# Miniprotein binders against 7-carboxy-7-deazaguanine synthase (queE): the designs that were tried, part 1

All scores and structures are predictions.

Target 1, 235 residues: 7-carboxy-7-deazaguanine synthase (queE), of Hyperthermus butylicus (a2bj90)
Amino acid sequence: MSRSARRKTSALNTVLRVVEVFASIQGEGPFTGTYSVFVRLAGCNLRCPFCDTRYAWSLEAGKPLGVEELVEEIARYEPSLVVITGGEPLLQRHPLNSLVEGLESLGLRVQLETNGILPAPARDEQLWRVYHVVSPKDVPVRVPGAKLHPSWVDYARATGRAWFKFLVANEQHVREVAEYVAKLGIPRSRVYIMPLTPEKLDMKELLELHSRIASLAVKWRLNFSPRLHLLVQLP
Below, numbering starts at 1 at the first letter of every chain, in headers, positions and changes, except where a header shows other numbers.
F, E and O stand for the ipSAE by ESMFold2-Fast, ESMFold2 and OpenDDE, each averaged over both directions (binder to target, target to binder). V2 = 0.75 x the mean of E and O + 0.25 x the DockQ between their complexes.
[cut] stands for letters that were removed.
The coordinates of atoms that the task and the answers printed are left out; those that the model quotes come from them. Centres of patches stay.

## First folded at step 1 (miniprotein)

Design a1
Fold by ESMFold2-Fast, scan of step 2:
Structure a1 (fold): chain B 235 residues (1-235), chain A 83 residues (1-83)
Amino acid sequence: as target 1 above (235 residues)
Amino acid sequence: SPEEIKEKIYKLLDLLWKIMERLEKLGDPEAAERVLKLIEEVFKLIDEFEKTGDPKLLEKAEELLKEAERLLKEVEEKLKKES
């Protein structure tokens, strides 16, 4: 019984539940093609039917790692970009801010992947200064429980450090995305549409899907995100 | 509907997270840790709901939120009495 309030606060701010850490190429979004280290955090506040990382849904899927240990592990890869993903990384918000501080101290560029249900960073958070790719699930795929927090639109306007990435299967989905971003005042220059890929596609089908969605991006004047890692057979 | 029940459980999860943040700002990390454990329990309820569709799991999630709300109120009242 020697535990103190300060020690518990420190532990909550310095320990992350981590599913995996690995080097790859960022296959999606505005930094497509960048040599990256991926940090997958445990826990998610959604249960998307098309989710490729269901193994990360539970907080218990993650191994507890200290921020300092994790920063050292990431640094060994010498990455051009650190991609923090999950699950939903903002569920571990407090230790995540500490991780970002450590990574920034090394001059590393950080990108967060988030579903945008939890609020965008406040100015006094370290997370305010890093890049965010927000993947709303309220449109077009309409995942139960999903609703983009309005603060993400304000954050994007204030910082220029947020982009919005939508999974789409057809032109009706793209129309719904276009309507959604117009109503929220999200600039088209910050919007990406990305193919919603079924679990089992051969390479020809995968390329054809990418081609169709890319053509729709041109038609609707939105940015296109590939799933490059799937095309080049990387994790 | 199942989708409506899931949406309600996710909303309860967001409220639990806000309570945890409030407790940390109030300087009670032990209470915050207790709420973190309640958050972990809600995730288990979500996983179980995905498997079973049992609407009783929403009621269990509501009780976990009530526990966190009670804890927050106790901490706020205690701090007020000390000043």
Scores: ipSAE 0.000, ipTM 0.218, lowest interface PAE 12.0, mean pLDDT 83
ESMFold2 (binder alone), alone request of step 1: mean pLDDT 81; pTM 0.757

Design b1
Fold by ESMFold2-Fast, scan of step 2:
Structure b1 (fold): chain B 235 residues (1-235), chain A 83 residues (1-83)
Amino acid sequence: as target 1 above (235 residues)
Amino acid sequence: SPEEIKEKIEELIKLLEEIAKRLEKLGDPEAAKLVEYLIEIVEWLRKAFEKTGDPKLLEDAEELLKFAEELLKLVEEKLKKES
C-alpha cells in the first residue's frame, strides 16, 4: 500500500472534529476577496486574549465528521478557495492530510490558517502542497507559550506557499514585526500586517483603523491584510 | 484541585504515548507523529497552567484526555482487526 493510502486507512484518518462549515468571502491575507468555503476545526493550543473564535478552543466544540463526507459537503458550495481554520487545525494533522488530498483531487485550492507553533508540513505530507497563512503569536501581541516553529521559515523559502500575518495596533507593533521577520530571514513579500480590531468599533472607527494600518504597511514596505468581512458585515 | 489536575495531565501524556506506540505498531508513523504533537501541546498547556493558574487551560487538557481515550479505543480496534 502506498503511503497516501496507508494514511487514509489509519484510525486518525477517518474523522475530523468540525465546528462549522460555511460559505463566505476570504476577508484576510493573500486571497482577500475570494469566494471561499470555511472549515473551522475544533481545538486550539493557545488562549489568545484577542481571539474572535473562543467557541472553537475546545475539541468538544467540534462534531465528528468523516473526511469523505466533508469533501462532498465542501464541493457542493463550488468554492474558488477552501479555507481550513480553527482553533489550530494542525492539532488534527493526520485526518487533515486526508482532507487536503480529497480536496486537491477535485481541483480545489486549499489554504490553511495556523498559529505556527506546530511544525510546518514535511515533503511527504499532502499539506506540503497547499497554501498556508501563518499567524505567529510571538510578536507583537505576545501570547504566553507562543513560539513560531522555525520549520515554517524553511517551508516558506522552499515552497513559496506560506505567508506570515501579524496583528498590529500601532507603528511600534509594525517596527517589532519588521525586526522579527528580519531576524528570522522572512522575506517582506511574505509578510502581512493586519489591524488588531477591538470588539467595540463602529464602522467609521473600523475604516480609520484600516486606513492607518494600510498607511503603515506602505511606509514599512510590507503587505496589508484588511479584515474585509468585518467591513462588509459577512461572517 | 490543582493536584488532581496535575494527575490528569500526567495521565493524558501517558495515554498519548501509548497511542503513539500503537500507531507505530500499525505501521502508521504519520499518525504517531501527530500524537507526538498532541503530547507537545499538553506539556505546553501544563506549563501555561502552572504559570497562570487559569482553570480554562485545565478544562482543555481534560477535553484532550477524553479525545485521547477515544483515539486509543479506535487504534485498539484497528490493531485488533490487523492481528
Scores: ipSAE 0.000, ipTM 0.207, lowest interface PAE 12.2, mean pLDDT 77
ESMFold2 (binder alone), alone request of step 1: mean pLDDT 74; pTM 0.630

Design c1
Fold by ESMFold2-Fast, scan of step 2:
Structure c1 (fold): chain B 235 residues (1-235), chain A 83 residues (1-83)
Amino acid sequence: as target 1 above (235 residues)
Amino acid sequence: SPEEIKELIKYLIKLLEWIAKLLEKLGDPEAAKRVEELIKEVKELRKEFEKTGDPKLLEKAMELLFEAIELLYEVEEKLKKES
């Protein structure tokens, strides 16, 4: 029957390389302010100049954890939201689908953070049923190798479960984002602009930057994402 | 910078090596062999980049990584339907 062989293969497909698991408040995007558990997966297909989590770039940065063990660890926090981030979580797509299945079986809400270079979920994936915050890196600050996979726009239209979040430093960046989303047919209601924060800002500079980008969001009729965790000094 | 692109191509090779090993463990040695061929192509692109500094070579290396990821997805979907 190959039952034993399938059990071995399934066990290998249910291991994720995990950098860290921690409780915090979601500081970004449509679920800002939500009590969340963050699961940071190892490995990334980009090397963004403004990356805050360069320690997660290597697959070797992650410890192998079984999906069942990880589900149990996450559940212990009793979170309102599970945020799966990384690197690029879709590099570990198969065990990630198994993780999502386990989390949803417990009634937990799941959000994936992705750079959108890899294809959006297919209808027969567990990932089809969860929320996605897509952070394109081809605009406004172009990252080498970055190109949004067109299936993400189709997924957003079909499900209403994807939002697009862009790092911006000034009005020219916001203009480029507005032109980009219009060209791709992404509804403005699904678009967030977020302050591009240099690595070391004092609290006054951080608040001034947030105020400036929020004002631009109002002017351009886009949603605004803070980086709330930075403002309240949480991880 | 050229050094950043060089390190990124080096990392893409590591990702491809991980995908090839994963495909072997999933019981698809033909798919793993295809990814080993892609690894050889990316290593040649890295050597060419060291000679020319042409950033278009990074784009080609990324396309080869995407091919490997698509192949991994196909193998994973096949196993999922069988389980």
Scores: ipSAE 0.025, ipTM 0.416, lowest interface PAE 6.5, mean pLDDT 83
ESMFold2 (binder alone), alone request of step 1: mean pLDDT 84; pTM 0.802

Design cy0
Amino acid sequence: STREVSPDDPRVREAAEKALRRLEEETGRKYRLVEIRRARVTTENGREVYEIELVVEDEETGERYRVRVRVTYDPETGRMEVEEVEIEPL
ESMFold2 (binder alone), alone request of step 1: mean pLDDT 86; pTM 0.835

Design d1
Fold by ESMFold2-Fast, scan of step 2:
Structure d1 (fold): chain B 235 residues (1-235), chain A 83 residues (1-83)
Amino acid sequence: as target 1 above (235 residues)
Amino acid sequence: SPEEIKEKIEELIKLLEEIAKRLEKLGDPEAAERVLYLIWEVLMLRFEFEKTGDPKLLEKAEELLKEAERLLKEVEEKLKKES
């Protein structure tokens, strides 16, 4: 079979709606500073008022790409980490599992970023074997319709492959996060607080905000996530 | 009532998610994608209705509900044949 015919047939079987694919440095979470390829999937089940990627909210914002074609595109960057984000990537769960399988077959490390509303991976899914950064939106930012699926806490305890990242603006938000994770039994070692960055901050204000939230992380014995890409002006 | 419609929509979303997952495992990614797209539309409409209360969105929700029910029957028939 020709390569073109084989590739076309694979694309017809499994397709993802993709907004963008680009190389950058992971600016957030447990892998901050890692040379990464970002795969932004279309569609989101929330409308967060502070969302930086509103252009990805619609499923129509994504172009259909076959899993094999996407794997080849990602591989050309030779990344240390593949970050699958969106939107909400779990809205495209089946083709996402196929993508993860293809990427892992090439020895690539995969991290999924999710709002945690949809269930965590089951043991028989390829997604069970990769890293997950869960960004709950029910606390402290209180996004309408947001609620963390309880299976994510079980997944984190069972695998050690999930972390919980919370947007915070002040100490009251950090207190609410601490209370929330205690009630759910989420270990502090799996919790990151990250600055909630308003649209109109200059670089001095951005650095001052990072400093304040980092200080609160130390005070409350939580991990700190910067938004490093904003500080170094990368996409 | 609006609350009854909301509950029924939430039930449908859960059922559509379950069916989408099963179709994915059975190797029907095109049908699974159609189901996921419908879930997306229903979720967005629910969010906008909760935020704005626009009566036109409620009417649109009823249309999507009927479409979801038709798709559920189609998928159930396919699942029965595959067993």
Scores: ipSAE 0.000, ipTM 0.127, lowest interface PAE 18.3, mean pLDDT 78
ESMFold2 (binder alone), alone request of step 1: mean pLDDT 72; pTM 0.593

Design e0
Amino acid sequence: DPREVARQLEDILRMLEQLARELRELGSPEAADQLERIAREIEELLERYRETGDEEVLRQARELIERAREILERIREELRREQ
ESMFold2 (binder alone), alone request of step 1: mean pLDDT 75; pTM 0.669

Design e1 (from e0 with E10F R14E E17Y A20L R21D E36W A39L R40E E43M E63K E77K)
Fold by ESMFold2-Fast, scan of step 2:
Structure e1 (fold): chain B 235 residues (1-235), chain A 83 residues (1-83)
Amino acid sequence: as target 1 above (235 residues)
Amino acid sequence: DPREVARQLFDILEMLYQLLDELRELGSPEAADQLWRILEEIMELLERYRETGDEEVLRQARKLIERAREILERIRKELRREQ
């Protein structure tokens, strides 16, 4: 089986458009606090008004990098977690599966950050075996063109490897999230609410916002995701 | 009372989600599918009641809540036997 996996990885000879690779602490979601390497892929299929990584929207923002070269670069950081983000990483689905295969062959834990518009992984994809944090943009923020692909709910149920993370500013947003996930049959144990942070908050305001959203998470019995990197001033 | 219906639905959702996680681990996808369908129907009715205030819709939601409880009880007994 290992010889088959090695042959498939070598045969693909694919490239990814990569904006940046850097080490930091995962500040969000179920793996908050983990020493991670972030791989930001270029290209996005949305134009969110609150987006803080607009520089990654175009595929042309990324430099071409071979899968094998990227795996070696990531491995040099010796990370506990590899976070593949973007833009929208599933826009580069084919070479992304090859990257995941290479990373898994090294025993590295992989997490994808995705907007969930494109379909969830199929059982025969390498992506089926890694963790996914899905950030739907159809509620409560309601980004034009956003709609969660229903296959993500089936994937979460089948694998236990998907969580759904929602940006919220107030209690009405939390109520809308609760209604949305209940209607789609998403287990609340798989749901995170996270503060929607305006670009110009000072540290006191940022802490107060985190406290408010965390309190709402307790009240509504949902999981809370901080933006830890913002609080500790890491990238 | 819409607040009472919402509270009952959240309580049932909590129980349903916990049992669905256990069922997925034990390998009973047919039972899980039935619960997911009832959950979707309950939430659709709650949304419609909130928008219309139609008492008939509230009555339908209450009947489904009771059906969900019966199914949850059966599944819980089955899970206990298999352990």
Scores: ipSAE 0.000, ipTM 0.110, lowest interface PAE 19.1, mean pLDDT 77
ESMFold2 (binder alone), alone request of step 1: mean pLDDT 74; pTM 0.663

Design fd0
Amino acid sequence: SKIEVTIRVEADDPEELKKILEEAIKLAKELGAKVEYKIEGNRVTITIEGLSEEVAEKIAEEAKKLAEEYGLKVEVRIEKLE
ESMFold2 (binder alone), alone request of step 1: mean pLDDT 73; pTM 0.661

Design fd1 (from fd0 with T6Y R8W E36T K38V T45L T47F E75I R77Y)
Fold by ESMFold2-Fast, scan of step 2:
Structure fd1 (fold): chain B 235 residues (1-235), chain A 82 residues (1-82)
Amino acid sequence: as target 1 above (235 residues)
Amino acid sequence: SKIEVYIWVEADDPEELKKILEEAIKLAKELGAKVTYVIEGNRVLIFIEGLSEEVAEKIAEEAKKLAEEYGLKVIVYIEKLE
């Protein structure tokens, strides 16, 4: 089955709506600490109450950039990792596959960050070959409309290229995550818990929250993701 | 192959979303497709499970037409599953 871009499914097959492109350190997930270029795509299919990137919710928040132009811009940074994020980047799936093809042709390592509502990549997509950090919003944070597509579990088991990152505030949330991943058959080794950070935390409160969630990760035998960029005050 | 259609609709008036949702459910039912939706304030996400590419294309065309008639923002995405 081909997921190739067609005129009927996309009017902009070689154009992405991009909010921002910037260099930073990946602060989250399995590649924490990696020198990265972040590509934030416009548009999101959720309206999470705790969302830090509300400015990316609308497709109109993004400027149209050609795939070739964007590949050249990213390559100038000489990144160890290209992080494609959003909003929800899979809303622009067809031109996104073209971007990934261009980046892979240059030997660049690509990571996608997704809410996992839209299906996982098919074997004939360029997206099949890259890394995915899936951030489910149905558990424990219970965002309306947020249901993890079951194909992500199959993709993770088939490829070893997906991890599941959950926002947690307390031990009750960690328990709910443990029950959820057991129910879905998600391997524990592919699961990260990450602090759910309220809008107003000072640096001491932020560090204390990180310490508390990290301790819970050890107790529950799950992986821990910091929000390192918040701790070191990077974008 | 399974085909899924995602329709994101945003309106200044939440009452306009009810009209689009009603038409989307009606069209999907006529075509034998399953519809799931989520409403949040001035926005609705409609998810339709279709059996064929022709059915998915027809749903996408009608969604765009209805959005144009009502002056609404619409994003339509069609996905093929293995």
Scores: ipSAE 0.000, ipTM 0.226, lowest interface PAE 12.5, mean pLDDT 79
ESMFold2 (binder alone), alone request of step 1: mean pLDDT 74; pTM 0.676

Design h4
Amino acid sequence: SPEEILKELKELAEEIRKLAEELKKGDPEEVAKKLEEIAKRLEELAEKLRKQGNPELAEKVERLAKEIRELAKRIREGDLEEAIRKLEEIIKELERLIEELRKKS
ESMFold2 (binder alone), alone request of step 1: mean pLDDT 84; pTM 0.835

Design h4a (from h4 with K34L E37Y R41M E44W K48L K60I R63F E67L E70Y R74A)
Fold by ESMFold2-Fast, scan of step 2:
Structure h4a (fold): chain B 235 residues (1-235), chain A 105 residues (1-105)
Amino acid sequence: as target 1 above (235 residues)
Amino acid sequence: SPEEILKELKELAEEIRKLAEELKKGDPEEVAKLLEYIAKMLEWLAELLRKQGNPELAEIVEFLAKLIRYLAKAIREGDLEEAIRKLEEIIKELERLIEELRKKS
């Protein structure tokens, strides 16, 4: 026994289809303002009309990249937070758990962005231990095929590691969100409303929209998420 | 290598068995989406095999991806009999591939 045996996994458990890896500031949600590395995984189970990342919809849009190689690339940035997004990253659940394990072994904090259609992590998954920002698309934006999996509410209550982020354009949308989260039993402290930004806004219009939605957050006693990267012109 | 491919196929067979258990959770659409994801990964693996000079293996893996897509469709349509038939075809094809890889080594 000249060496310790290393546990090996299949390529299906250690290869991800990755669209892009880049450093930026987290512009949204509970970690707004954090120096982050974004890992955009390919593939999505929705076709949202307002989607800014349509280029990531297909699994073929991603380059195959090994988990170890990806961990090394992320580590070079020395980030305070690793944001795993997509498409829908849970479509690549098995290799994603391996990625999370590798990142946590380096002491890196991980946040997953998900549409919440696929089930929340089970206790035996590495994903159970990291942060999740769930962006439901069934209310108020009403994307066909979108339905929040009920396990996300249970996960949020059990762990305190999930928040729910909703795209809103006006007060009627905020009312619909408030009714939705009350019906599902989601605590208001775990709810963020965020401006639904149309494709073409000048900076004045973008700031005015942020101001209106922030005012509604105060009125309805919900948390507010900016789209900070848009305001400061970062990716 | 044939040994690495054999390991991948055995892990795929186990993943398919786990997905069969997932049908018991009463969310056939979720199972169908996971099967489509597996089919896409197999199509990617087949492309790699062609580039490595194993077109015969690539064709078998592509065929497995196609069977898995038919399984996903049967599940979405609520056709449990067709789903069972396709699952049996997938298992049989995996067994054939395993035997071919064993002979090659």
Scores: ipSAE 0.000, ipTM 0.138, lowest interface PAE 20.0, mean pLDDT 77
ESMFold2 (binder alone), alone request of step 1: mean pLDDT 80; pTM 0.764

Design r4
Fold by ESMFold2-Fast, scan of step 2:
Structure r4 (fold): chain B 235 residues (1-235), chain A 93 residues (1-93)
Amino acid sequence: as target 1 above (235 residues)
Amino acid sequence: SPEELLKKAEELIKEAEELIRKGDPEKALELLKEAVRLLIEAAEKSGDPELLKKAIELAIKVVELALELGNPEAIKEALELLKEVAEVAEKLG
């Protein structure tokens, strides 16, 4: 059988709905400043009021791409980090595991961005071996349908490969985050607070917001994540 | 009646669990989607927040099962159902 016919036959479990693939600098979380390729997968199981990527909410926003083709596209960028984001990437869990396997075979480092509603990886998944930044939507501003799956806390403790990132606007939000992570037994060393950036901030306002949230991170003994790409005007 | 709708939903859930045990998760997924719609209707007619909670919890399980199957079309349908449940929840209060 031709390669094309074989690809079509195996497509259902190795096809991802992809919104965009682009090179940039990781602006957030534990790998801030890393030259990265971003792979935005389509589909989301939440409708966050402050969502910047509403265009990715529907699976229909994504173009079907085979895992092999996507791996080759990513490799052409020669990235230090592959950031798989969305929507919610775990909605496409089976082909995502295949993508991770392909990327690991090339020695590429992978980070997943997830809302944490779906379970953490099991030990027999390729996803078990990669880095995860979990953005719970339970606090400080509760999103309907949001509930962090308890397996993420166990995964973080077992592997050391998960961090929890929260959008905060003020000190009351930071207090709510601190109480939340304490109740769940999440170590403060694995917690990032990040500025919740309203639309249309000018550069002075953006810097002032970053400064305030960073100061709160020091006060509450939590890690700080900037939104570096916004400060340097990258996508 | 809301009680009859709940009973039918529970019967579909039991049938779906048996289908999963027998290795037919695709058919189970279709029954669970129908059960969610029945629970939504029961919640709308009764105004009972516990029925709405059951609909939301089952819709999440439908998404989880669709993900385990790894079929993009099934995942799309499950997400659309979860969206419908969320919209009804906001409308009801």
Scores: ipSAE 0.000, ipTM 0.129, lowest interface PAE 21.5, mean pLDDT 80
ESMFold2 (binder alone), alone request of step 1: mean pLDDT 84; pTM 0.817

Design r5
Fold by ESMFold2-Fast, scan of step 2:
Structure r5 (fold): chain B 235 residues (1-235), chain A 115 residues (1-115)
Amino acid sequence: as target 1 above (235 residues)
Amino acid sequence: SPEELLKKAEELIKEAEELIRKGDPEKALELLKEAVRLLIEAAEKSGDPELLKKAIELAIKVVELALELGNPEAIKEALELLKEVAEVAEKLGDEELKKEAEELIKKAEELLKKS
């Protein structure tokens, strides 16, 4: 065993490609305002035009980190929430389940951010036990090749551990989201609409956009997600 | 005049860019479609291949934005604009621009059929 905080493990073969690890405030979704550590995994199965993390698209953008090393790094932040994002984290499903197991053993709350193209967790996966924010890309701003896997709706109904977050720019987008979630039987309490923020908005424009989308959320009886980190200038 | 058509197209492009920045890409799409039509008209009246090149570049952006919005009707309208560009390129004798437009038309038609 090593004399440092790290120790050698038989899980040395369980490796994740990690782009970055940092502490911030969760600015989006049901846990907005929570002190969080963000783990950005490399690789993505989409090429979204409005993507602000294009640097994470390739698996080669990630550095190989052992699961145990990553758990120790996360723990040093003493976070209230661990946010696992990417790219698409489920592309690294096997080592991701091992990471979740390690984090759960420390009593840490885990939230996954996923595009929902790959299937929802099965009951025998460690991922079954954590929270998921699913960001479908088939509505309202359609990304070619994107389609929500139907198992995510079943998972949400069975566990109460999934929410659906949609980027919207105007009322027509909100109408399309409302029709989409009604057709799939997703409860409104599980649905968030969030401003689609173009690059280079000034603070006044950003506030006006937030106000407009929030008003639409009230009108359509959906939850509103801000992009709080943009408003308070955090990463 | 071709100069007035170009100026109007440039104003619409600038307004569309502002709308995209403010999170209204659907309204921006309508302005960009109109700008393409004005550039095509300017190219026909002037015989200037540079205006036709601008029309093609903007039509590509219109197709990409329509695909992002997932609006089949907008995609069909963008495809009609590309066909119009190909017809004008042929009339102006620009074989290279005609082939470029025809390739984009074929790609857009393929996407519409398989949706």
Scores: ipSAE 0.000, ipTM 0.088, lowest interface PAE 24.1, mean pLDDT 78
ESMFold2 (binder alone), alone request of step 1: mean pLDDT 83; pTM 0.830

Design t0
Amino acid sequence: SKVRVEVRIEDEGRTYTFEFEVDSPEELERVLREIEEFLRRHRPERVEIRITVEDPEQARRIAEELERIARELGYKDVRVELDGNTVVVRASR
ESMFold2 (binder alone), alone request of step 1: mean pLDDT 79; pTM 0.778

Design t1 (from t0 with R4T E6Y R8L E48V R50F R79T V88W)
Fold by ESMFold2-Fast, scan of step 2:
Structure t1 (fold): chain B 235 residues (1-235), chain A 93 residues (1-93)
Amino acid sequence: as target 1 above (235 residues)
Amino acid sequence: SKVTVYVLIEDEGRTYTFEFEVDSPEELERVLREIEEFLRRHRPERVVIFITVEDPEQARRIAEELERIARELGYKDVTVELDGNTVWVRASR
């Protein structure tokens, strides 16, 4: 029994449930245009109606990969940025800290994409030292259960390593975002608005949506995030 | 105290989104009726309806009614998810 428990505990601490690993260009947020390796972790604590990656919702959708094996796989791509996304990667917080440690030991820059429901990293976590793009789903898109944990605002102020990226479809959404970030005391320099892209847009519609949201970003004095990978037809 | 309705419609390569904030039962009934009428008239390829109401029993009744409408209209893939006071109905032909 103790032997089985030891192996199970070790596996839980060093194994991540991974849906996919692939090279592409970061299409979103403050590092838009960067050659990146994407690591999509399985599991999510939300069920967003607009979700593009429903195949990653279940932890069972992920293949168990050891941290060392995953670090080696990522390193083969020689990326300028490692993007850890999912589902919600913080559901696998403990082995994720080990992954970050391994990637940092190789001098690799790491960015985490999170919905911000779970607490921000503590100062003694490896995750404290990496970049975070927080995508709240309580405003403006109002997904049930999607309350931003207040520690993310404190983390952003303490470290300068977090940005807040909001999905928006129209000017009313941008107004709601502006009010939300003002209430929370989030600096506009840390705020991105990004087009809420429906599943079936043709390229002309996609470009027109990007143009409209970008114009609103200028009008409201906020940063704009494209979905560049969609415009250039990359994963 | 605040009721929200979000509708995502995909049809003929186009996507439409509708968002409503309603605070009265009368307004909610109007919005639900308009959604049903739209679905009957246009029968889009895919529709996602997301509603947050004031109590779980109301959410369950709305979910059952929308699922019934979707199946009656011939949608083959219908998924209903309930999270307390929130209803998510996804239907596709």
Scores: ipSAE 0.000, ipTM 0.125, lowest interface PAE 16.4, mean pLDDT 80
ESMFold2 (binder alone), alone request of step 1: mean pLDDT 80; pTM 0.766

